# Ledger of designs, part 311: VHH binders against c4kar8

Target 1, 263 residues: c4kar8
Amino acid sequence: MAELSTPSPASPAPLDGGRGDELEKFTLRGARQILQLLQDLITHRGLITAHTGGGHSFMTAVLKVDEERGRVVLDPSPDPQANRRALAAPRLTCVTQLDGIRIQFPLVGLGEGQDKGRPALFAPLPAEMLRLQRREFYRLQVPLAHELSCLLKAEDLARKPVEVSARVIDIGAGGVAVVVPTGAAEFVIGGTLPACRLALPDGEPIELDLEVRNLNRQTQRNGTEQLRVGLRFAALPRAADTRIQRYIFKTERALNAKARGGL

## First folded at step 16 (VHH)

Design rv1 (framework vhh_vobarilizumab_d1)
Fold by ESMFold2-Fast, scan of step 16:
Structure rv1 (fold): chain B 263 residues (1-263), chain A 125 residues (1-125)
Amino acid sequence: as target 1 above (263 residues)
Amino acid sequence: EVQLVESGGGLVQPGGSLRLSCAASGFTFSDYAMAWYRQAPGKGRELVATITSGGSTSYADSVKGRFTISRDNAKNTLYLQMNSLRPEDTAVYYCARVTEYETDSSGEVWYFDYWGQGTLVTVSS
């Protein structure tokens, strides 16, 4: 399965801003597809984070799909303030996951009532649901046998250029995570490393500009410390993008053909 | 070596039509799935249409019913017939060779290893 926590350190945040055309191909608008996906959320008891705006959210679940009345029945929050915020909101943005696949949908016109004698929230069926494939968030754990490395063009502690060969531990469509010995170079979050070289097994190294996104200290089995550096592809040439996607696809298929199909 | 050369782009008014061609050489064209994708100024690339070696086609929702992808294996040529053109169709159109693809209930994934220089399509008055 894909690494579910990679995109978010806490509850998943909604996807918005500038992604409209790219997300269209992952958007379900067929009534039967929407009903089936909602039923799958019920069957798997999927927890949903419902975002009410202003940085507020609460945990809910789909309890029932009422096809006759064209609505979903949701589990209310035990926090009355969260329920009041939800009822006052013009829309909820609901985010969940099934088998590593991100699912996001809007609910408009939330109401409250009872279902079989217990409190419930009600909303009309969504007109659309976003179901993102694993690849949007997938990070391939790089097999040690591949000996994948990235030659980093960085700066040492004396502010002089240095080249550091770093082991690639995971790779995705947007970047890589590497490990380097502590003190090998100075990394600044948001800093750019130009003209780095990613070595894939199938050809010449790929020249890439990388942006530092995160830094974490790690302890190796032998007690030595190393630094894990998360790096974003700052600008990815078309040929490089294709080769990276191909490497991920081929390695994923070789390791686990089932990783593709997660329904 | 492998070459893909697009042609047929130009300036056209809204509602007009254009036919793009892609001349392929340096490989056995009939063995490969092929695609058209486009990149509008200041935007990311969008997969427009695909055609498998067996002739199965797929289209982006934005062009369904307006565009038709086809191929002539005897001529090593890929085509995109574009009808009812809109200003938002303005883009550089690229022919691409598909190296790998998979389709399943979750969607489609297409990987490309060669593409051409592109041909500019401008839809305006």
Scores: ipSAE 0.000, ipTM 0.089, lowest interface PAE 21.5, mean pLDDT 78

Design rv10 (framework vhh_vobarilizumab_d1)
Fold by ESMFold2-Fast, scan of step 16:
Structure rv10 (fold): chain B 263 residues (1-263), chain A 127 residues (1-127)
Amino acid sequence: as target 1 above (263 residues)
Amino acid sequence: EVQLVESGGGLVQPGGSLRLSCAASGFTFSDYAMAWYRQAPGKGRELVATITSGGSTSYADSVKGRFTISRDNAKNTLYLQMNSLRPEDTAVYYCARITEVETYDSSGVYYYDFDYWGQGTLVTVSS
């Protein structure tokens, strides 16, 4: 039966896509990007809440993308009335979530038929998909086994140039957090560290400028005092951004697979 | 070892045609999207055309309707058919393998990267 009240926590209520300028930067309109995202929903078996208007919705999923005919194939509701409302609606608003990323898209021109002998709903490919990324605020906890390091170019207490190899403890789209021994260098919030080198597994170090955002002195359980430094990417070339995002995604996928292995 | 070897470049008059080929080895060619890009003297690199493993194509606006990208998976070969050539098409043309990464920038735009390139083949369009 279709759920007519609040969406589940995994499928939040729709945002007003296409009315706000703030949402344009999260809206995909490229045909390739739309096809890839729909395929990702199939691969991850993403549950979709399809809103038909008037407070009505039903649970569906993308079963298939027919690229040649420019159509998506959707799983119909077990409730025949929900399917009738969907077919009568001028527009469906589809809402789902993939790895904490909110995805929302319209479908117009819904029809019914069969796919491989089973009832199915068909719609033309959406012209746009809204994707609200959590990645701007996401921080990957770096596995110790990766030995991720960043060579910082800073100054010591005597204002002499010093290079400090710092262990990267977390990394995100906007920066890294590192651990530095107390007294190894001086850091000033808002200060810039030019031409630092981030070493990722499998490849050459990335040269980048880092801005100091926060400092935290902590005494570890073994009695050792450590300085934790939060660093923002001041400017990041697209190639470097791609490589960092690739590392984050790949590592998160591997960690998620390990976590599921206990089931 | 991944290798991409381009051929078919040369000197041609405006309005002429050329067909470029790229012989791929060291990987399962049919599994990868492929691209042609070019670099004109004194200019930056420009993506010209892409083709997915399934055969879907895209083109730069500067070449739409004149260039056709295609592939022959049985021969591990990528092609670029270039018609109605113009002096501004003069460039070194490179074959590249696309690494599909489920990567998105902060605006939500999906993109891909090139992990292997050929040595290039020179195309000169002049009288």
Scores: ipSAE 0.000, ipTM 0.100, lowest interface PAE 17.0, mean pLDDT 76

Design rv11 (framework vhh_vobarilizumab_d1)
Fold by ESMFold2-Fast, scan of step 16:
Structure rv11 (fold): chain B 263 residues (1-263), chain A 127 residues (1-127)
Amino acid sequence: as target 1 above (263 residues)
Amino acid sequence: EVQLVESGGGLVQPGGSLRLSCAASGFTFSDYAMAWYRQAPGKGRELVATITSGGSTSYADSVKGRFTISRDNAKNTLYLQMNSLRPEDTAVYYCAKVETTEVKDSSGVWYYEFDYWGQGTLVTVSS
């Protein structure tokens, strides 16, 4: 039950292969900019995922910004237990998307009360908001028909080299998410997998160094476990970046054309 | 392998109703939050409705009071009941499995969402 609020000094990996990339350049700290972004969230009426820590979250929305009192008003969860967790948490991390731009901000000092006679949650205005362009956080869901795979160079439980062919389930400018059978290889968060090969339609596989960012275990209907692995491009050559962006763009356009009843 | 198969889309007049279904397989359906997204031509993806593993629901303001999300865990099926449809509801509707990953770095705690989408089903509301 220890609270560690102090940020780690660890440097984040570059999103697109540049050294010295920091989330600071995407952080809004101007009061007017923060107020405008919150108002845009209200205008577009998007849903916000509010994380209370410990794997718990609930869906909310910004109902209004009370500029005179310097606070935001949030829609409470229909789950009373979620609201209790939120009120007990020293901090909420709010995550949403606006016109393909990822937005994240902290709220500290959550309280409960009423707005216009209706139950509401409220917190002081955030001191900072993160705003990232679509290219850095957009994930194309890979169509099953494309049969995208990534050959991973990893180690087994005995530290022997092993090659695992993993199915790519999503892809973005900064990385891929893949599925592997549980136990196929040993993955360590922050570990680097060198000389992996990403197979895209049209052309030869792309050789990439990938960094393990997250792991999620899932049990299949047949009782077999599979592991979902989030992988970051550790250093992406210009030619590889261009091919990945072209694939994302072409696939997005094809999906949009299909949605229009296309050609 | 995760599979999400949407159905129930079609052409409907303003004021009409449609019920969308999503058949889920390849994961323990009851353990995951599920969502409906939509994408109109030339627009970005919009989150329409979310339902947690425990059955709690949330809606975009544009559809509150008109749309109802529900789930049948015994059938591994997600539903979206759409009433009082408007021309602006015209879009491809996508079923999604909701996943969230926590990332800690020098800027604090980050959450990154990985959603798995189906192929979508087209809803056209003609004037």
Scores: ipSAE 0.000, ipTM 0.197, lowest interface PAE 11.4, mean pLDDT 76

Design rv12 (framework vhh_vobarilizumab_d1)
Fold by ESMFold2-Fast, scan of step 16:
Structure rv12 (fold): chain B 263 residues (1-263), chain A 127 residues (1-127)
Amino acid sequence: as target 1 above (263 residues)
Amino acid sequence: EVQLVESGGGLVQPGGSLRLSCAASGFTFSDYAMAWYRQAPGKGRELVATITSGGSTSYADSVKGRFTISRDNAKNTLYLQMNSLRPEDTAVYYCARVTEYETSPTGEVWYYDFDYWGQGTLVTVSS
């Protein structure tokens, strides 16, 4: 019942949080658990999408956690406008992943400063963090070497049909997140993109209908903007579902082997 | 190697003025917030004045209105202009590099860590 209302696992967009629904059981509120999770993000160099509101976000990372002062320190954007939006925002919603597990947390009262001669953003430690430990929320970060792409059938700024080759940045049982070149196409949340083609390494492209679940204009760490699009699999055939799950499992195993084997 | 070298200290009468300089080398001076500390005989170090890389300044209540911190990024030099000096300003003055600070949403600045300090310059305020 509630599963039809569950936020898209393909989306880097913020979830409703601990609003008295099924997400409550995945909410961490223990100070020790929150500190450990933030430290894990530092250790694994986890990239964070920080949503500043109005469909804007920027890519950041946790640089440091100061337990004694109750502060988290974030890497600012090289784009001054993204930093100004962040500092003006009443709340940042941070979305990231560790070992395919989706993590989301709020930051309130963002300030600017400096750490070791580098500009930095400071915030109080979050009082809560979401850690979604369910298969449908598992997202594999796609290795750049795999060059995974999805050919999207969309519309341009003039509402004319266009085909856009988008890089797949993460993939799960429920969908994919892709990056779209700036100005290549327009998307409508809730709209369906028919007959898109997902290219997996071990066979023919999979033809899929994709539903647009979220849109985020993200400032990259090099200061450029890109559109990140969260897409849900609509009417996924069993054979396609099997291939996607097999790719996720195989890639996860290979990444775990590299971490232990030291490639 | 990071070096901070203070100069400009000396003996001055109450009500007099002195200008301290700190020559910085071995790092990108313009990227760092800088501070002046002082240590009076028999007392701990007191933070006197700070300046961020962007030029925002703060002062201890004991020196506010009398001291002015400034920087010249082209010369890699930090300054402290001290006016209306009092006997209680007698101390060794140290230049320090700020490694970590935070500005609150209300504009308050909190300085958390300092990594390099100069050797200090003595300021004596007496007749």
Scores: ipSAE 0.212, ipTM 0.660, lowest interface PAE 4.3, mean pLDDT 84

Design rv13 (framework vhh_vobarilizumab_d1)
Fold by ESMFold2-Fast, scan of step 16:
Structure rv13 (fold): chain B 263 residues (1-263), chain A 126 residues (1-126)
Amino acid sequence: as target 1 above (263 residues)
Amino acid sequence: EVQLVESGGGLVQPGGSLRLSCAASGFTFSDYAMAWYRQAPGKGRELVATITSGGSTSYADSVKGRFTISRDNAKNTLYLQMNSLRPEDTAVYYCARTEYETDSSGEVWYYDFDYWGQGTLVTVSS
């Protein structure tokens, strides 16, 4: 016999609790912060993977936060066996993500009942929630001293090729943001800039194709305008990806060491 | 010298199973989180699964419930057990060492792509 498949969002397994104090500073314990984060999950219709232990999990969502009763209302699984396992579990570990931010929280004391005549699961509000950004959405603010640049192969107003040297203001695993003078070139969201060259401090410039994802005109404090262009890496070679990740990691490590040293 | 060597790829029918291995050398394997990535023909790289030094795992939604990542620290070996294989799982699979770091704002980041193996090809054919 075949069973109907249910869609499951990208929600990885729970993070390792054995990582000790490393995760403590990313844990939200304020009641107002917890309520706001749960409300954000409701507003964005965030799907949650609830782990019941023993390799079992089910998909749920926060339907409502009942502040008066100090509880969260959850959507039950269409699978009765999953609901039975959840109710029998001493603890659920709930994992979700919102805009690349990993969110994880425990629920203890799960019960069942009805909300507005429909079956529902209830649990006390969690005492803590983990909020952890993932590297693929992280943007390193590039230190000015690094003088990072990207040579863009773009088009002018007449669709003729032009080269623009742009300052890189942030960089992540998926792309860069650059600033260019207003009018230096025409950029179209979804357009591809081929054979651009990203200059990192160590080694030869990296040749790569960039997709325009975002355009923001910014007026500086002196009244001049700059165009901020968000660019996605298209078909990034493995060696180039490794170099970019190492630059980000090395730079953050140096910034963290400087902060710890009181500099 | 850090070295990662993948093995276990091959041709398999839809619904079949394969177990991939990654032999690590040149570093203290037990201290690092590890990952499996894949790249299908004409597509970018996809993170498939991760495992921390403590054994906590995560999976891409496309493989969750079908794939299992595990490690044997005594043998310096990373594994990917792939069950219920589908034609869309056809890809070159890569083993990678990863680290984590706390950034200047206090957020924790996992850095993949630190060191990569040569890859092993998995072909799921009807």
Scores: ipSAE 0.000, ipTM 0.138, lowest interface PAE 15.2, mean pLDDT 77

Design rv14 (framework vhh_vobarilizumab_d1)
Fold by ESMFold2-Fast, scan of step 16:
Structure rv14 (fold): chain B 263 residues (1-263), chain A 126 residues (1-126)
Amino acid sequence: as target 1 above (263 residues)
Amino acid sequence: EVQLVESGGGLVQPGGSLRLSCAASGFTFSDYAMAWYRQAPGKGRELVATITSGGSTSYADSVKGRFTISRDNAKNTLYLQMNSLRPEDTAVYYCARVEYTTDSSGEVTYYRFDYWGQGTLVTVSS
C-alpha cells in the first residue's frame, strides 16, 4: 500500500556542484590573478559573507593583502560568538560580488591578532578563487529603496502554516535570496513553497512556486542576526521571466548610470 | 557560437514512449550541466530534468519514475527517455545549458539556463 510504504520526506538531490568539475573553467589558481582579485575587492569595498559551516556565516571584508607573508587580513565581526565559530572552523568559504561577478574562495588556517592596534583575523592566501563572469551568473543586489518583497507560504516550528513577508536582497534569472527574521518560519532544503508572491515595482505581484536551495544564519556587520534563504524559481511563466529580466536589466543600468555620475 | 538542436518529438498515444535528443556544439559539452525544460501552450516553462557533468540527475515531481535524463559526452548529445506518457506531458521540450554556483556545502545557490534550441513538440493524444 502506498500509505504504509511511504518513505520519510526527502528533498530533491541538489545539482552536483560540490564536485567542482563544472566550475573548473572559472577557477583562478595563478598567484598574480588571486592577488589582483583580492586587491580589487579592497578597492571596491566588497562585503564578504564568510560561511563557517552548519548554516552559519558572518559579514567581513578584506582589509589588507600581505604579499610578503602570503596572507589576507579580514575585518572581525563585532559579535564575539561569530568570531569564535570562524576560528574553530576547519575552513571558511567566502562569497562576495564585484560588479555583478560572483567571487568565491576558501580560507584555511584562520587566526586572530591585531592590525595597526585593532583586532583582525588573518589567513593564508587562498590557493584558488572562483570568478563567475557577469553575463553568465549575474545577481542584482536589490536597492533598499525598491522595497522588493516576497510573500512566502511556509511552516512555523510547530509545522503550522504561516505567511512571511520576506525582503528580497538579490535576484537573478534562476531565483532570489530573501531575508526572514530568525524564528519566523522553518525551512527545509529541497522543500517547495507553493504560490508565493513576488512584488516587483510597477505591476501585480508574480505568483511563483519556489524551492528552498540554501539556508544561512548570518551575523551582520552591526552584530544583528538574520536568516538568509536562497530560493529557486521552480516553474517560471515566460511573461514572469520577462518581467524579472527587465527589472534586473533596468535596475543595473540605472545603478551604472549613478556610479558614473550620469544625469 | 553555442548551438543546441532538439529532435525526437512527435505524436504518441497515452501510455506511449518517446526518446528526445539534443545535439550540442560550440562549447565543451562535457564541462557543463545540462537540462530539459518544457512549455505547454499558454503556460509557463517547467524544468523537467537536470544532469551534471559528473552524471548526477534530478527530476520534477511530475515526471519522477517516468522520465530518465542521460548524456553521451563522446557524441556531445543529451537524451530524455519519456515513458508512460500522459496528456499533461504535451509541450514543446527544450534543451538548455546550465550555469550555476554553489555555497559552502556544495548546494546550488544560483543558476540560469541558456536558451539556444528551437525545441521539439511532443503531443500526447488519443
Scores: ipSAE 0.000, ipTM 0.110, lowest interface PAE 17.6, mean pLDDT 76

Design rv15 (framework vhh_vobarilizumab_d1)
Fold by ESMFold2-Fast, scan of step 16:
Structure rv15 (fold): chain B 263 residues (1-263), chain A 127 residues (1-127)
Amino acid sequence: as target 1 above (263 residues)
Amino acid sequence: EVQLVESGGGLVQPGGSLRLSCAASGFTFSDYAMAWYRQAPGKGRELVATITSGGSTSYADSVKGRFTISRDNAKNTLYLQMNSLRPEDTAVYYCARGTEYTVDSSGEVYYDAFDIWGQGTLVTVSS
C-alpha cells in the first residue's frame, strides 16, 4: 500500500465557494453565534472529524476559544503524520454533530504551538459555520447498544470474495457510514457492493446494494487508524426505505426522551 | 430520453389555490427523490419541497402548512398543491429529479444536487 489513496468524491463540501441559497439560510456568520456554537461544542465535548484532503482525516476537539486573539485551540492528533498533513493543508473541513444536527466549518491558517504547556493546534475563528437543521440531512449517530451492523460483500486484495461485518456508526435517509479495520477488504469509490445485509433491530436483515461514495482514513484520538466507508443506498426498495426511516425516527425520539432525564 | 414536464401554473388572486403537476418519463420514477424549486425575478433558486422515493416529505419554512408535495408512482407524476397563495409566491416553479444523494468530502449525504430540471411553469399571484 502506501500508494495514492482513492480520492473522496469531488463534489464541493458545504461552505465551499459557489454554494446556492439553499445552504445560505443554514450558514451562521454572526460573531456571537459562531462563538456560542464553538462554546457549545466544548461544553458537550463534541468530537470533530477534521478532513485534510486526499481522503485523510483525524479526530480532534475544540479545547478553547481565545476571543482576545480571535482563534480556536484544537486537540492535536497523537499521530505526527496526521498533524503534518493538517498543517500542510490549505484548509481543514471540520464536521461534527450536536444533538443530531450536522455542524460544518472551515479552518484556514492552521498553526502549531502550546496551550498551558501542552501541544495544540491553532486557527483563526471561522468566518462562517454551517448548521443543518433539516430531517433530510439528518444523520443518526447509531447507539452502540443497538449493535447495528452491515454485512458487506466485498473483495480482498486478490479480488477474492470476502464478507466483512462492519459496525454502522451513522445512518441517514441516503446511506450509512461504517468502520472497518484497515486491510479487511478493498474498496473503490464508485464501486458497487451487491447483496449487503443491514441488520436493524426488530426484523430480518435488509438486503441492499451499496455504492462506495467515500473512503476516509481516520486517525482516532488514541492513535489507531480506521477506515471509515461512506455507502449510498442503491436502488432502495420502498419497504426498506420505510424501515430505515422508522428506525431513525424511533431511535432519535428515544434518545431525546432519555436526554431529558426520563426514568 | 429523460424528461420532466411541468404544468398547472397561471394567474391567481391572493388566497387562491393552484395544483402543479410534473410528468416524468425516461426513467424509473419510483426510484428517485423529487423536488419542487422556485425562482423569482432577480433571486436565486429556492428549494420549496422534497419527497423521497419512500414518500417522506420536507418543506421550506416559507411554505410549510400551505403547500403539499405528493407523488403518484403509477402515473409517474409529481404534484405540488399550493393553498393560501401570497404575492411573494410569484415565481417560475421547477420540477427536479434528485441525484438520489450527494456525498460531500466529509462523507455526509444530502440531496441539494439535482441532475435533471424541467422547463418550469409560471405562477403569478396578483390582485
Scores: ipSAE 0.000, ipTM 0.119, lowest interface PAE 13.5, mean pLDDT 78

Design rv16 (framework vhh_vobarilizumab_d1)
Fold by ESMFold2-Fast, scan of step 16:
Structure rv16 (fold): chain B 263 residues (1-263), chain A 128 residues (1-128)
Amino acid sequence: as target 1 above (263 residues)
Amino acid sequence: EVQLVESGGGLVQPGGSLRLSCAASGFTFSDYAMAWYRQAPGKGRELVATITSGGSTSYADSVKGRFTISRDNAKNTLYLQMNSLRPEDTAVYYCARVTYETVEDSSGEVWYYDFDYWGQGTLVTVSS
């Protein structure tokens, strides 16, 4: 009787330009650590962006960890096309945030079915999870009430200059993530957007050169699509860096005070 | 001084094969992850394939099963073996040294990469 273990597809591997793979120290491979982190995501009802390939993603959440069957139960997209892409994908790359710390993990072998009579997606437990604790990876989820925006200088489909006011959804020491309607402008990874204007609540807009680092079409839980653009601060004046850091600190302090009661 | 020099591009018919090489110098090659990017005419850069310092590989969905990334640490060289080439593979191909940032390829995979050094590129044209 021969039993063959099928090799797992190669995981998306985080990469480090420094000597040796230093992100290994941020990679969780212990079964108990992985289970605990997944449970923390459930407890905090954290939204997960699941990237399905081809610039597509959808919003999901971990509903349950089935430790006995070695699998996670995920909330399906209301968009049937997003679910079909996910099921066809060799891998989902799941990205979320817990207490300002970026969490990323692969899911391989996605299936669909029902959990207690409700539609659900199922996947084996990930073999690894990345928990990024470096300051440059820390991202503040921007409160919707702050109405933080960035005026982007880009080009439309006809290569004509266009200015797009984009909502800032997260901000860190190294950059911002913004959302724009699909088709509002064309972005190229590695391209520079000069003289963009970041509007913070206190004072004049900050003029910044931004580098496009990532692009993702997101299917929201309500089925609508938007384009998420990750932007790196190409050159950050000290005064601008100070204002951004002050905003992050002040907002974190206010959110923490509210969560603990008071303020 | 970090240098990355690509070679091996050219004109090839659909269904053909090419092997790209990237000669690296000015750093300890075996300590770094490496990547291949491409940029088609009038399009943005697309991450094609990566290989970690430990040898783990990943590919864009558009090339998986057709392209193979590999490295020879003794020769400080990165390779991309391209099989079953299609007209849509026509692009300038770039070798890059990797550091950490969030980058999404055209397949929608989110990778924690940043690229601090790039080569000048090598043109691949797939046409009949």
Scores: ipSAE 0.000, ipTM 0.136, lowest interface PAE 12.8, mean pLDDT 78

Design rv17 (framework vhh_vobarilizumab_d1)
Fold by ESMFold2-Fast, scan of step 16:
Parts: C-alpha cells; sequence; structure tokens
Structure rv17 (fold): chain B 263 residues (1-263), chain A 129 residues (1-129)
C-alpha cells in the first residue's frame, strides 16, 4: 500500500585536524578559473546533480554564465516540487564530472525567473569550486552498452528477503552507485547487503558484501524519480579488486581511444 | 567548549554604519572558515558573507559593495563592517563556524563538504529613523 520511505542520511562527523587543509589543495578561488570551468561545463554539455538536502537531488545543467551580473543560469527541473525544494534550500551542492575529474561547487541564494522568455534558475557565481583530481575521487561512468548490473540482497517493507537487479551507473575503487525503482526494497545507511553479485562484462559475477553509504531520491530530467544507492565494498578480495580495476582501466582506455579516433 | 559571542548591534539611521564583532573561543580559530548570517523577523536565515581560513571572501548580492567581512586570527575575532545601511538590513546577525565534513559519495568514495556546525546567540541590528 505504502511505498518505502527513504530516510535522510545521518549527519557526518567533522574531519580530523588538518584534513580541512587538504580540501584547500583542490579549491579554485580565482574568478577567471571559476568562469572558465563553468564555461567548460557548458561546452561539454555536462549534466549536474544538484543536491537540495534531505536526501533529494535533481538533474540540471548550466545554461549560461552571466559574467556582467555575476551569476549562473541553470536549467530548472520539469518537476515543480524539485524546483520548490531547490528554492527553499539554504545551499545547493552541485556535483558533476569532466574527463573523470569530480567537480563540486555550492550555490547560495537561488532564485527563479525567466531567461529569454523561458523559466530558469539563477544563482550568484560560486566563490569557490572544488576540482578533485585525486585518483581516490575518480568514478567511471558506466557505458549503457555494458549493461552492468548488481544483484542486491535486501529486505522489503515487511522485512522479507528480496532480490533486486540494480543498474550500475558508476564504479570506482571503493564501490558502486546503482539505481533502483522507488519501493523495490528498503535500504538503511550503514546497513550491510551480504552476498550481492556484481556482473562485469567479462567473467563470472563477483560475490561481495556491500555497505549502504548514501541514499538519494533523484528527479530525472524527464521528471520521474529514481532511488540512487551508493554502495561501498565492505570486504574486497584481491582477485575481485584486480578484476574491478582492470575493468575500469580497460573501459577508460577504450573510451579515450574512441574519443581520439572520432568513433 | 566552542563559543561564539556577537557584539556591536544597535539602532542606526538609514545610511549609517555599524561594525559587528564575533569573539571565538574553544577551538583553533585560524583553521576554520567563518560566516555571518542574518534573520529578519518572521523570515528564514540568509547567508550574508563568508571568509575562508586563507582569507577569501564571498557576499550575498543584497550586501555586495556595502558590507566587508574580515578576521583577526591573533585576536580570534570575526568582523562585519556594514556601510550604507538600509531598513531592509534590520535583522538579528549571527556568527557561524564552518566545518569540513568527510562523507562518502553515492559509490562509497570519500568526499568532502562544508557545513556550519556552531552559531552564536546573535546581535540585533535595527535600521530606522
Amino acid sequence: as target 1 above (263 residues)
Amino acid sequence: EVQLVESGGGLVQPGGSLRLSCAASGFTFSDYAMAWYRQAPGKGRELVATITSGGSTSYADSVKGRFTISRDNAKNTLYLQMNSLRPEDTAVYYCARETVYETTDSSGEVTYYRSFDYWGQGTLVTVSS
């Protein structure tokens, strides 16, 4: 009768002394650098996930940078509720990727209006942007053609075991992000999903335990909602780690070769 | 015990100036980014200005060119210089400490984000004739 409620993530703990200084190494504060990076997002047609808090996000894009007025213009969601959440949020956390490099920036003071007669969201230019060029932040966006899936062993609302075949949308050294239909299973942050099966294109499925790290109800560009689940590799045997890293390396190399070859 | 204590608020005429101070204690002030927020009667909190540990500043559009945020690390004090004050600047002004939190992204990779974890009691600024 009732769909599963996605709980808000628990508040994270503050960093150890000195860890905050490590973030400064990845922070761009120059006005020209920020403008160039935003322009690169427009040029590469980069999709942005905008997190509005409470486990909610929506897909957007930078439509233009208004340098004279010091603001960015964003594509609003076709879901009016997602736009209302964004406008009510004290801060949007925008996350995107360029050539495997994670880009993150805050937007504060979001407003709505029109740009050339079309609905648009406006925000002041961010004073800083994070460009996380470290390998630990690298995420391979899984090509749709690979049809990468992970069979999750979870529970439904009645605490009955359920198996869900989830599409893998990104993968890194530490875990995977998957999408599942809303209501397919109940997930608890910090909970362990035992004996899940990750299906890589080559070879037998990898059996592994996954820890739920993040839950986000994401409004897609077409206005529909999906549940994105972030899953950490809880205990990864060396053979499995080698296979996953080989897949990432091989796929990245193939994508780079295709881009250079014009295919 | 982290403590932030604001002072310098008061009644001022339109076009006047005020300087707010925030005395910080209980932590290494120089390691943290700091912010000023305000809340007008019956409204939500608005971020007014931020300053990083390295000294980079940002401002809300409503106050750009009129307000200046600064810090004195030797005195563990944050300042907000407010010039050309308008009736719509009337609000309780809050000092806040920004903390960098370690979290994981959707795939379990370590990521970082900024949040404000401590706030002062606030100081009232009234701009009226």
Scores: ipSAE 0.006, ipTM 0.224, lowest interface PAE 9.7, mean pLDDT 79

